Miniprotein binders against a7ua95r516to809. Designs and how they scored, part 99

Target 1, 294 residues: a7ua95r516to809
Amino acid sequence: ASLSLLSISDLVPDLQFIFFWMSNAIEILYFIQQKSPAYMQTIELMDDKAGSKESLLSATISANEEAMTILEEVIMYTFQQCVYYITKTLYVVLPGLLDCNPFGTEPSSEQCRRAAGVCVCAVCVMPEAVRRVVSVFQTTSDLLQQYQVHSEIQSQMFAYLFFFTNVSLFNQLIDKGPARGWFQRSRVLQIQASVKILLDWAKGAGHNHLAQKFFAKFCSTVTILASPPQQLSQMSWKALCAEHPSLKPVQLHRILTQYQLMAELGPLPIWQPSSEDEAYIYRTVDLLESFENH
Short names: E, the ipSAE of ESMFold2; O, the ipSAE of OpenDDE; V2, 0.75 times the mean of E and O plus 0.25 times the DockQ between their complexes.

## First folded at step 6 (miniprotein)

Design qBa (at its last look DockQ between E and O 0.06; V2 from the best seeds 0.00; counts 0 for: pae O 5.0 > 1.5, pTM O .667 < .8, other shape alone 7.905 > 2.5, unsure alone 64.685 < 70, placed apart)
Fold by OpenDDE base, look of step 6:
Formats: sequence, structure tokens, C-alpha cells
Structure qBa (fold): chain B 294 residues (1-294), chain A 84 residues (1-84)
Amino acid sequence: as target 1 above (294 residues)
Amino acid sequence: SDPYLIEFAELLLEAVEKLIERLEREGVSPEEAEELLKRAIELMTEALDIARELGLSEELRKRILELLIEALRLMAEALRLARE
């Protein structure tokens, strides 16, 4: 099937199976970890009949270690599979977020589970492109809750998904933005509004801190691009670096250069990189974010 | 009944049965390993029966998980013995 046809709804049956195994494996592992020390202590308190105690203890340790290792492998594998399927779906829907006009009137989604009729919930009033992205995250949240996945694993899942989303959106904006006109102020304001809807959802879902942390680069980029020329032209390179610490010097330089071109601004000496940063602004390898460094 | 615990226990039972069949085919099953796997099946069956027949309190869920943990331990030990 073409990647373009893949919806999160189509993956739900497979994801349900994976989340089932993941949740149960985590629960069993947790119980082993809690019970093993007590069981070992019980063996240690037994009367030492002819070395049987030491043998039993050794066998118990070995068996528990092997069982825990297997469970950890299952958890790791199932987590990776969940991430793979969910990120594949995100990859398809995320580009639509950059092209979205959230100020347009779009019809409510019929897919809202909250009402049998016309739903006016926060998700149903979202622009379709934003709703599709939110639907991936919401479905993930619903599945994690349905299968009672441990809270730490839920946090790790959302951390990774937000990381992936930030990298994808940032890289796409930096690479394709000039050609797509996404650096135009009107388009940037649309992107900013769309991202705000997503962040508001994340806040409502209890993931505000994670969203703020992992979307920092993309949000900083959008904030700079959304800034009026009169305001941004008064900010020095050093001030911009300090205000947007998530951006590497090469990234900030690229953003400012593209902003200058788009706004038809002459050379701005105030945006000249410091002597310390001058060597770093040419590191094109650091321009785009990597998916591997999470 | 917790459908997830039931399904999990059933899947583990199937896995153990397939493991026994595999070990038999490979000729790598000390009598002790087979006995441990049989005991694992018994424990998982007990867990499954509890899950099916009783309304699951938190305590019963915990008991089912304890049985499954012990079954997994026995399976791990059986696998260890079969590899030696």
C-alpha cells in the first residue's frame, strides 16, 4: 500500500496486539523485580541442609535473570514496533501541518467518538491537517491507557513522538520552506497557529512539559520567522542566541539569512555572528536535525 | 474477567506447548526440563482458570501475575537446563 494511504486507524489492530504484549511484559517484569529480592531472602533464611540452599539460590537467581532478560527484550521490541508504526503514520500527516490554513472554515470531523452527531469538541473544530496529526497522538494515548501501560513507558513514548515530530517539521521547514513559501509571514503565522493547536492539545493531554521541551527548536524557528522585521532587526546575534538556545549557530544563521532574503532586508551588521560562532555557522552538517540522536 | 490476562495466559500456554514440541524434536530435553515445563503449564492453567471464573479484584490479578511469573521462571530454568 502506498504510504499516502496509511492512516492510524488502519494500524490500530496491529498496535493493539503490540501494546497488549508490551503492557503485560512490563507488568510481569515489574512483579519479578519486586518479588525476587523477597524470595531470595526467604531462601537465605531456610535451614542450610547440605548445600541445597546455595544450589537453590543460584538456580533461582539464574532463572530470574533469564526471565527478566527475555521480558526486557519483548518490551524493547514491542516499544520499537509501536514507534515504527506510529512514526510512519506521522511521517505521512506532518507535511500537511505546514500547508494548513487554520483560519479557514473546515467541516468538523465525523470521526469524533465523543458524540453520535455533530461534535463541537476541541478536536472536531480543528483544521483537518491539524486534526490528523492530533488523531495519531490521541489514538496512541488512548491505546496506552486502554492497555494500562506503565506511566514511564507512556512518557518515553510521547517524548520520542514529540522528538520525531519536531525533527521532521524543523527539517522540512528549513529544507523546503524557502521553496514552498513557508518563510512568508502570512504562511508562518498559519504554521504558528497550527502548532499552537497541537501544543494546546498536548497540554490538555498532560504532556505540556514534554511538548515544550521537544518542540523547542521548531517553535523557536517559527517564533523568529513570525517576528515583525522592525522587531527582529533590532535584535543582535547574541540576543537571538540567548533567546533561542535550542538553535545551533548554523541553524540560526540559516533562518536569519532566509528571513533577510524574504523580507528584502539589506545586510544587517547586528545579525553578524560573533567571532566565536563564525566557525560554526558554516557547519552545514549540523543544519538539519538527526533522527538517530535521541 | 480481565480479557487481557486471559489472552496473555493462553498465548503463554501455546508458547510453552510449542517449546516442548520443539525440544522433543531437537532431542534436547532433559527429563528435568520437561518436568519444569509441565509445572509451568499447570501454573498458567491455574492462572487462566482464576481469570475466567472469578471476578478480578486487584488481589486476584496480583495472584494471577504471581502464578505467571513462577511459570516464566520455570520456563527459563527449563531452557537453561536444555542448553547445558
Scores: ipSAE 0.020, ipTM 0.452, lowest interface PAE 5.0, mean pLDDT 83
Fold by ESMFold2-Fast, scan of step 6:
Structure qBa (fold): chain B 294 residues (1-294), chain A 84 residues (1-84)
Amino acid sequence: as target 1 above (294 residues)
Amino acid sequence: SDPYLIEFAELLLEAVEKLIERLEREGVSPEEAEELLKRAIELMTEALDIARELGLSEELRKRILELLIEALRLMAEALRLARE
């Protein structure tokens, strides 16, 4: 079974199966970690022949280490599978967020009612493209809650999903934005409003700190593009680099160049990179973000 | 009896039973996964039967741990096959 162009709803039964195994492996691991010390103490306190007691203790330690290793591998494998399926679904729906208008007319009552049940009616008021992205995050949260996955694993899952979303949106905007008109002020304000809906969802879900951390690059980009020309022109290159540390010099230069073009600003040396940054800016390999690194 | 080994074996047995039910319902896994899970149930059941005995020798405790570790390996392999 190859993953195809599936909605998150189509993947729920398969994801439930993977989350079931991840949850079970985590619970068994915690059980071993919790009970093993008490059992070891019981063996250690036994009044037995010296060889028998030490042999049993050694065997128990080896068995526990092996069991923990196998469970950690199962947890890692299932976590990686969940991330793979969820991020592949996100990648398909994320570009729509850059094209939608959250300031547009509210969806019709008919469309809201057709959104399959009472639970999603409140979400019907946001653009369909934003709703699709929120649905992926909400379904992930629901599955983690359904299988009572520990908060630490939940945090790791959303850290990666937010990281992936940030990289995907940033790369789409930088690579395709000029051709699609996404750098125009009206479009940037729409993108900013759509991103705010995602950040507000994350805050409501208890992931505000993770969202602030992992969306920093895309948020910096949108903030710069949404800035009035008068304010942006008052800032030096060094000041912009300091205010947006998540952006590489080559990325910041590309953003400012597109901003200048779309704002129809005259020829400028306003945002001049340093000599060191200039050398880096001419390295095209660093323009787009990797899905592997921060 | 050994409460730790009994609880551990019961958790493993519950997990494999639920996995078999899901594989049968979804039709997702290959035949080999079902075979591995059946072997895992046999090993876990043997471990439970031994663990419930009154007064366990060192040798019996080692045997229980060996059975549970082997069952866990089979469960991990079955999960891998179910996803490939």
Scores: ipSAE 0.030, ipTM 0.497, lowest interface PAE 5.3, mean pLDDT 76
Fold by ESMFold2, look of step 6:
Parts: C-alpha cells; structure tokens; sequence
Structure qBa (fold): chain B 294 residues (1-294), chain A 84 residues (1-84)
C-alpha cells in the first residue's frame, strides 16, 4: 500500500541494481589501491627522453585521487540507498517481534518448545513475525554474497541493520510498552524467546559478534525485565549498571520503574541511583535512542 | 603497451557494459543514464585502443588517464540519474 509497507521481496530488483553498482565500484577502487603505487614506481623509473616523466607522474597521482574519490562516493551512495530501503522494510516488520507468541504460533510443536525453551525439532517452524525479520536479513545476506561485495562492507551493512533493529525495538518497547502490556514478565519471556531465534540466525550467518554488540541495549532491557523479582531485588543500582553498561541511567531507571509497577514492588533502597547518576535519571532527552549513528 | 592502463580500461569497460545490459533489462532507467554509459564505452574503447599501441608515449598515457577519468565521471552520473 505505501513505501513503508513494502516487503523485502518487492525491493529485490532495486537492491540487485544498487548492489551491482556497488560491487563494480568496489572492484575498481580495490584495483587502484592495490596497483597504483607500483605503477607510479614504474613511472619514476622510466627513461625520460622527452622530459615529460614528471608531468605523467603528476597526472597519474591526480587521476588516481579523483578516481578513488568518485568511487568512494559511489560506494557510500549505494550503501546508503541499500540501507534506506532495507530499513524501511525492517521498520514495518520489527514491531511484530514485540507482539509475537513464539510458543503459541505452532501448536503441534508446543511440546517440543516447552521441553527445550526454543523448539529445534524438524516439525517445528519459525514463528511468522520472526521469519519476516529473518527474511530481510537473509535476503540482504544472499544479495551481498551474490554480488561478491567485500566482507568488510558486508559487516558494515549488518552492523547498521542490527543497530537499526536494536533502536527500533528498544524505542517501541519503552514508548508503547505500558499501553501494550509488554512489561509483564510472561510477555517479556515471549519477546526474549523471539529475539533468541533471531540471534541464533545471526550466529549461523557468521554475524554473531555484530549482533551481540549492536543488540546489547535491547537484550539488556529484556534480560532485566525477564528476571524473577527475587533475583533482581538482590542487585544494587551499581551492580545493574556494571552488568548492563549499554543502558544509560535514564533508561535503566525507566526499566526498573516499569518493573516495579508490574511486579507490584515499592521503591527499593538497593536500586537508589549512585550520587553521580542521580541527575541523569531525569534526562528524558536521553531516554530514546536516535536512528542516526555517530 | 601499458599493462596498468589496459587493466584499468578493461575493468571500467566490463563494468559499464554490464551496467548498460542491466539497465536495458530493467527498462525503468532514464534514457539519459543509458546515453552517459554508452558515451563512457566510447571513451573506454578509445583508451584501450591507445593503451595497446607499441611505443606508447608519456603524452598518450596522460590521454588514456583523461579518457578513463571522464568515463568514470559519466558512469557515476549515470548512477545518480538512474536512481533520482
């Protein structure tokens, strides 16, 4: 219906075109980077009968610099275009992870899931909400490999996609969680299970370290919310900060406040912020994450 | 004969030829983008013909570089037109 509702499959032809341009630009850039130093050395060793060796060397340096600038801009432009289209698709499908019941979407597999936490039986099927997100990542991975995009660019792409996923899920949980009942422990356990399926995909795809790094804030949030009250009430503010360094003081405070409401706990002295952090728990401008990196 | 300039020209020519074929298959790109890529092919073909000559002068090597960079500029502009 709208551009924000397009599936990744609808975008594949456009993404194929963009990745094709990107891969060509990368190959040419790599050629220049690897070969131009030796070429300039051969120019310096040329027999200079016409006295134009210095002019050729200067022209070669200038041409290489301009070529690399043009190619780097093409690579950056195509990278940004890919990210833009892919994240528009992610934005549409990510909220489903917060509403998903991974245990109730496959009744024939429920016994297997209950016994193991996450079902791994051959009969079990990935929940549809999780599958929609995985489909975006898998399609992206397949395209990057199909067009032989350099592994460092592939890593940067997934770093940003995981960053975007983390920001989107975290912000929605914090903003809409109270109204949607997402802070209830049973609901958080469902969210945790769904995210684990996604993290397992990332591990199998060779992106485990990126997913662990860029999902840290959302995973920390879910881990805290999923904790039994008896365990969490034994952890001081300082201990929670140390265990969850990805959370800003305002974010940790908000998470603990929502936890107290849902667990029907009163204020706990052990959760009193450190004197250094006291002013920061009121910095509402720091509560939600920005989709802009840097 | 200049192996570096030959390889540079061959990489660009191959890339541009594949890009034109891709644009024609998709059928959604502006005619202007295809015109720029066809002009880039002309420049690359000239550059490659010169680069393969025996007894290549320094002035001809500079001419080849000028052709390659102009073709690259055309290729980059074609991308922007095809996406804008």
Amino acid sequence: as target 1 above (294 residues)
Amino acid sequence: SDPYLIEFAELLLEAVEKLIERLEREGVSPEEAEELLKRAIELMTEALDIARELGLSEELRKRILELLIEALRLMAEALRLARE
Scores: ipSAE 0.700, ipTM 0.923, lowest interface PAE 0.9, mean pLDDT 84
ESMFold2 (binder alone), look of step 6: mean pLDDT 65; pTM 0.483

Design qBc (at its last look DockQ between E and O 0.74; V2 from the best seeds 0.00; counts 0 for: pae O 4.5 > 1.5, pTM O .669 < .8)
Fold by ESMFold2, look of step 6:
Structure qBc (fold): chain B 294 residues (1-294), chain A 87 residues (1-87)
Amino acid sequence: as target 1 above (294 residues)
Amino acid sequence: SDPYLIEFAELLLEAVEKLIERLEREGVSPEEAEELLKRAIELMTEALDIARELAKKGLSEELRKRILELLIEALRLMAEALRLARE
């Protein structure tokens, strides 16, 4: 449908309906998984005077397997529908995170900037752009909890949402960063502070390990751009690759080259790729990340 | 005697009744989806009636197999109702 500009609050009724179906399917699936073994044992203990316990046991196994297949398909379908709707709203709100200033709302804004991606000031306030992203995550969390969705399914949902967030932010930064001024060090520190607010939300929501895993590429990028260029230029290519394993060679090389250019440092070949990486640093098809289903 | 089959039927019946209530509360929904869920209720009601007779009269392989068949068909109807309600 052409509803790609809807806010998360506009989608809540549809999401409630889909989560309701999913939660019912999960409950029935859990019942079968937990109760079916004991039932099959009672069949084995039945008096076999009719001589047909084996036929009933076989039919029970077959029926349970078919029921679980049907329920698993419902769960997968409803999960995919939820992800589709939620990521459409994330796609609209995520770019604003790169432009916002989390330090500019209180007198202590200069002190927060010096904290280099850790907001240590008690008065650092969530800018609207970050609030919009947090609202999508929080609304999703509230719905999952409201419908008592199994914790493993909740983790899978947030794994994908964090994956989507990372890909979207990374691609925007790489593709539009030079033109939008996002590689300027003061701007990078603001981006780092904004991302820390998202990481703090994820930690408080019980998803810290997922956020650490799936934000790694974007966080590595921001860490490089937050480093002083002169200090960074003293590191070898091999050391930089080892420090940032989540970045592909073309991605790392592009980030370093663009940062070197913005810092007005000398010739671009300060960082020499290894012989293994030489062929990869010029393949622009590997520069941007894909959204792997869909 | 067979609490598994009774619990299965009761759990599924409760889920389908909640789904029908939700479709009606959301406003006009596809008539086909509501009809499929109502048929699922009929199947589960038949399954429960058989299960209650089985609990009183003892073991019957054929009746237990019929209960299972009714429950699986009710699940198929429930899944199809979801697909129709999407539209």
Scores: ipSAE 0.641, ipTM 0.892, lowest interface PAE 1.2, mean pLDDT 81
Fold by ESMFold2-Fast, scan of step 6:
Structure qBc (fold): chain B 294 residues (1-294), chain A 87 residues (1-87)
Amino acid sequence: as target 1 above (294 residues)
Amino acid sequence: SDPYLIEFAELLLEAVEKLIERLEREGVSPEEAEELLKRAIELMTEALDIARELAKKGLSEELRKRILELLIEALRLMAEALRLARE
């Protein structure tokens, strides 16, 4: 029925099939890359009594180029299929991350122990919405490991998934945030805590560098919005641009405008854009990020 | 001896056999996809037979080119089978 009823279990069989095809194609491609140079060298060094060595070498080069092209197309096709199914699942679960509360309801005594006002069992405080997102990433990681997909392909996969997640969360927050109350300080702190759980997962999975790169825009946005008024009001427009280079001037301007409204601050001269940035903001109406990788 | 052509043909044959086994387990795959993979198995079997004869009887440019033709055709059949299986 509803896309919200799509389970991770429904994703697994499709991914298993696609990763299986991808893994086989990668293995063949790797064999050609590793073995063909030595083989071509043996052709060059042959004693060609018939005078046809050049023809064989040419045929071998052509065949290797065709094989590489076919295998690269198969790998690209299977990669795109995996991305499609994973991002379709992510699209359903990601909005819940912006609405959930990681400082939520007390779990049962059997699951957690409280000591000095802190829940000792970390797993008990993970919201279901965050768990669903983490489960998609973990399932992807597990399947890539199960089918022994090369680390380079794994890195490309998570680069795209983090890129997709960043764009989705940033666009939702900027576009729908005012209507949904997401710019309220209490909500921003909840979002920050939820995002930290995702980033901690990525670090544990060996993808810290990719997470830092591809979550930069959303992390900058949340960092600014979570900043205390005393701290943020001390930072100039120039300083904020330098600290958050992933944000376009029009995006930073929108974030600061929303912050000013939520904190009930009057006009702040320190947040005035440079003449150059102000001209850009004036001419640009496109605030949201594209899902197309650049 | 020509270990590259023999190893290539063996690897591709193994891959195609694994892929057809997977499609048969799915139970709903297009019959045409399975037929393409079975054809690829036939081509790879021919390539291996030629490669083994080449190894025994010495070097022939014509036979090496024939093996390359069979390998490429099998790869094309494998790629087409994937497209049909995901249709």
Scores: ipSAE 0.635, ipTM 0.885, lowest interface PAE 1.0, mean pLDDT 82
Fold by OpenDDE base, look of step 6:
Structure qBc (fold): chain B 294 residues (1-294), chain A 87 residues (1-87)
Amino acid sequence: as target 1 above (294 residues)
Amino acid sequence: SDPYLIEFAELLLEAVEKLIERLEREGVSPEEAEELLKRAIELMTEALDIARELAKKGLSEELRKRILELLIEALRLMAEALRLARE
């Protein structure tokens, strides 16, 4: 099937299987981790009447370690598979977020249309492109809750998904933004509004801290680009670096350069990088974010 | 009684039984993966039976080791089944 047709709904059966198995493996692992110390202590307290207390203890330790290792491998594998499938779906829907006009009247979601009434839920009032992205995260959240996946694993999964989303959106904006007109103020304001809807969803879902942390780079970029020329032209390089610490000097320099071109601003000495940062603004290898650094 | 081994075997057994029921319902797993899971159930059931029977009399070291070996083998089969189901 072409990647373009892959919806999160099509993956739900496979994801359900993986989440089920992941949850069970986690539960078993935690059980072993909690019970093994007490069990070993019980063996240690046994009378050495049969002369083999040490061998029993050693065998029990070895068996528990092996069981935990296998379970950890299963958990890691299932986690990776979930992330793989979910990120594939995100890869398909995320470009639509940058082209989205959240101020337009878009038709309500097909899922809510099947209910005999106009659903006014927060998801139904979302622009279609935003709703598609939110649907991936919501489906993930619902599955994690349905299978009672441990909260730490839930947090790790959302951390990675937000990381992936930020990297994808940031890289697309930096690379394709100038050519697609995404650096135009009107378009930037649309992107900003769309991202705000996503962040509001994340806040409502209990992931506010993770969303703020992992979307910081993309949000900083959008905030700079959304700034009026009169305001941004008064901010020094040093002030911008301090206000947007998530941006590398090369990234900030690229954003400001493209902003300057778009806004038809002449050279602004106030945006000149410091002598300390001057060497770093030419590190084009650091311009785009890597997916591997997580 | 060895409540740890009994509880461990019961938890594993329940997890695999639910997994098989799901696989059968959804048709997601290849036949080989289902066979491995069925084999895992057999091993865990054997381990549980030994554990329950001996809980009344006290488990010998050798029987405790055997129970653990059965459970470890079951876990290996489960991991392999999972791999095959996702290929």
Scores: ipSAE 0.024, ipTM 0.483, lowest interface PAE 4.5, mean pLDDT 83
ESMFold2 (binder alone), look of step 6: mean pLDDT 71; pTM 0.626

Design qBd
Fold by ESMFold2-Fast, scan of step 6:
Structure qBd (fold): chain B 294 residues (1-294), chain A 83 residues (1-83)
Amino acid sequence: as target 1 above (294 residues)
Amino acid sequence: SDPYLIEFAELLLEAVEKLIERLEREGVSPEEAEELLKRAIELMTEALDIAREGLSEELRKRILELLIEALRLMAEALRLARE
């Protein structure tokens, strides 16, 4: 293991600490939400001879509001800390997914024994680069289960992680793809197979709906790039926009231009943007996705 | 006794005790964070003792003050531990 490499296993102690704090805050918040309404009703039913009942009720309402504010801040803080560390690790391992070959001939015994986070008795072993990405998701899932984090927060966590992964992969492919050869057909097919492994993991983990929603842009990109030339050449610009609504006009144009070049379909544009869309194609600021703006 | 306030205080006490045990075990947290959690334990212990007695409205309000102060100390300890 290199000191310059970040693996999810290296972050487990920090993540355990943060999830531990998050879990405690969630449990306390849930207690207040579940028990406080009944308690307030008991106060309202009290004999109020001295008028002290109204003061107690007011104090209880104030205390509940303050407690919920504090707990929500703690939950948000710990959630953001987990997201930060997990996405930092993902960012380091994700580019490897664009370079790996999942069509390997045979898995090594060493690689099978190293699938600690997945615990798979697999017919086919995942490529090392895909295993590293899956291990991040699996370790996150394991920690959420270990600390009994509520399913709503688990869903929010994976929604963000899938969003981050989608943006990171899309931006890497669009920005660096031409120089790295990632738009070559053989490479695109390898990327498609690797993405399928991630999506299959998400489905198995119960996050199929989130994966379909948040990977839409990258999946559309890979689907277009993997299309046979005969099929794609028969589709109009309008039809492609309709089939791939997650892609902005400038993004679709860049993808189709690279596809045309790699498929050796000649130098003249086959897919002509509408006059309305043509203006957006020149807006380079809209090409790459932002991690800050949804 | 007040079952709600007793359960609330017990829940917070258990949480704080677990948090302090973890901080002490890891040995990397600032001393200030551990002291805040120890003070939270003292506040929760006081709240629990009051809650187990026959209660007036004044004492119930005091317990709520102690619970909220302990919760604030816990949040501050987290921020210090992660600095």
Scores: ipSAE 0.613, ipTM 0.883, lowest interface PAE 1.1, mean pLDDT 82

Design qBf (at its last look DockQ between E and O 0.46; V2 from the best seeds 0.00; counts 0 for: pae O 6.0 > 1.5, pTM O .586 < .8)
Fold by ESMFold2-Fast, scan of step 6:
Structure qBf (fold): chain B 294 residues (1-294), chain A 85 residues (1-85)
Amino acid sequence: as target 1 above (294 residues)
Amino acid sequence: SDPYLIEFAELLLEAVEKLIERLEREGVSPEEAEELLKRAIELMTEALDIARELKGVDEELRKRILELLIEALRLMAEALRLARE
């Protein structure tokens, strides 16, 4: 059985259908939340004969709670379906981000490195691998706008997609990076530039706060790996832990070990874990991140 | 008349009509999903008729409208699950 490339464009019709259902359920839920309190007050102000008003008010409260439960289940179901299909597509395209070169063929003029930093498109084209990832996020944004999904749900969607992307990239870099040469300095700088394109997209889309929050672990990892040897060797374990609180001790230790190997540093930079952290360094269960959010 | 129940039923009816139109456009959805939505339209149409003719408190008729709206929502939710199987 051959695995074929599943692009976001192949899923657009299914996603449009799911977003359409989600949007309709959200509109009905919003109506109930906005209008039912005033309606209940109207019932309380009605002329009451034989005590029927209390019974009607009770029935109305019960019906509204049941309606909200049904609608919340529909919204959660459609949200989970969208997330499932979008993240399945992301999972396929994300490894390409770690292996592409945004500086183009023939690794550098210094102009190409600066151009990547300032988004000067006249001399460089976005790598296809980065374009595929951006396309998934852009298509998601377009669909949320097309179906006028409330901003809170849009924020929740991108929070989860950024969380998923962060976990996926971090796990791939830590687990597969050594074998694929991703810890080599030249590759780390390419990864850093590619990630900047994604973060710049997120900022342009109004999701800068979410991107800063949910990409923290991967960004910390890339920042450490991109640090010059003279700068990084001056930092103690304690200082690195303080600067990169998103990284668990075992994760930080693995990153520093890979950095030491790739920079061909002698065996003795003094990145000695504290006694308190030592037990965690040898717990492999803490190395890779879980895709399960809170 | 009951403006809240009328607006609720009109909004739900509009939503379900859009959803069934979308399912028919998809072509390969289970026939059962379309049938559930058509039944929801019938229930909401009945709810609208009752709500428009309501006079005073009339506890029993208002409770009937609420029952119809909740059943329509349940049918809508089930139609979605069938359409995504």
Scores: ipSAE 0.693, ipTM 0.914, lowest interface PAE 0.8, mean pLDDT 82
Fold by OpenDDE base, look of step 7:
Structure qBf (fold): chain B 294 residues (1-294), chain A 85 residues (1-85)
Amino acid sequence: as target 1 above (294 residues)
Amino acid sequence: SDPYLIEFAELLLEAVEKLIERLEREGVSPEEAEELLKRAIELMTEALDIARELKGVDEELRKRILELLIEALRLMAEALRLARE
């Protein structure tokens, strides 16, 4: 199937299986970790019948260590597979978020139309492009809950998915934004509104802190680009750096340069990088975010 | 009965059964991987049976149950490796 046709719904059967195994492996690992010390203490308190106790203890320790190692491998693998499939789906739907007009009357999804009742749920009232992205996250959340995956692993999963989403959106905006007109104020306001809907969902899902942390760079970029020229032209380089600490100097410089071109502003000395940052603004290798740094 | 070992074996058994069902549906499972998973089920079932029969603290039987479960886990890991290839 072409990547373009891959929906999260198509992956649900495969994901269900992976989540089931991941959850069970986590539960078993956690159980061994919690009960093994008490079990070993019980063996230690047994009457020492002629060296049998030490041998039993050693064998039990070795067995538990081996089991834990195998379970950790299973958990790691299943986690990676989940991330792979989910991020593949995100890769398909995320570009639509940047082109989305959330202020347009796009008709509700066909699925909500077939239900005889107007579903007024927060997802049903979302623009289609935003709904597609939220659907990936919601499906992930529902699966994690359905299989009762440990809360720490849930948090790690969402941390990675938000990281991936931020990197993907940021890189697309920086690289393709000027050519696609995404730096135009009207388009930026649409992007800002779409991202707000996603962040509101994340807040409602209990992931507010993670969303704020991992979307910081993309949100900062959108905030700068959404700023009126009259306001932004009064902000110094140092003030912008301080307000947007998630942006590297090279990233901020690129954003401001493209903003200046789009807004037809003359050279603004106030946006000139500090002497300390001047060397860093030319580090083009640091312009785009890497997926490997997570 | 040792509730710890029973619960452990039951969870593993359920996980392996679901894995087999998936591999069967995908049609991609090497016959060898399926056989390893079947063997893992056998070992876990044996472990579960022993665990259910445990009357009091028998450390030798507990050791045997753990050994069976570890071997089952090893077979599962190998089956997964083969299914990835």
Scores: ipSAE 0.016, ipTM 0.403, lowest interface PAE 6.0, mean pLDDT 82
Fold by ESMFold2, look of step 7:
Structure qBf (fold): chain B 294 residues (1-294), chain A 85 residues (1-85)
Amino acid sequence: as target 1 above (294 residues)
Amino acid sequence: SDPYLIEFAELLLEAVEKLIERLEREGVSPEEAEELLKRAIELMTEALDIARELKGVDEELRKRILELLIEALRLMAEALRLARE
């Protein structure tokens, strides 16, 4: 069943509950992993006149394996529940990033508004649409730290959230971009600036490598669209594929087609796909990305 | 006494008691989830009583304690699924 929740702040109680279960399961799992080997060694050293300690060792190993399996399943289930709720919120707020103007927006932060009589912050220019996306990521980061979730699990969470963000933004741009006017040069430059703000947050939060990896397709798209015509028209299809390996042939073809319309260039022979890629530029099944392939 | 089995049971008991307290505060969880957690407390209390009185290598009592702890874990995991369903 689809659940409609409007903001991350509405989800915090549910996320706190889920992270609470996860953190308890992690603590118990850690206890078993740290203490069970020494315990089994203690059993090995017990006086065993009845000859039953080998059976006890076997039973203890089996029980600990079963306990760890149950706890790992709880951790996996709670991880999936967190991802479910967080990505529903992201899906609602991400399209606004494509419509906002980061260049002329006044400060919308409550902290900056409270200091309106004496405005001294240089970071008051973040658009509200970008702030909503950052809030989802920041709230997630804060909860993971609050519940002391292992750093590897935190990395897996942000890897998936950045993957989801890339798929959502790319699909919206490709699918709705013509009707929304998102391929116009001024709009592309605004989108590029908004994405840079998001990437800067990720760098400051310690997730730069994950963001660089998982935003590559969307960033390549925006980079091509933002390129000056004099520069882009000198790059062959082969050169563009090499420069932007994250883009499938059908995707690159669509992006170049939209660029030609925006720049009023008409078809360029240098952009004709290689013979190898010709079969792939018409595969519309490959145009949009899947949310299920991570 | 068996310090490992005592600590194991105490960690589970603490976790389950906190989970029940959280469910009661929220007031929205199925009675079935709370009943599973209360049953888990009973199992862990029995496991603690046995573990505190253990002497030497008592294979059958130690196996009984392990069975109680695993069943309590299963009840805790099922209660989570019911509370989130």
Scores: ipSAE 0.680, ipTM 0.918, lowest interface PAE 0.9, mean pLDDT 83
ESMFold2 (binder alone), look of step 7: mean pLDDT 70; pTM 0.617

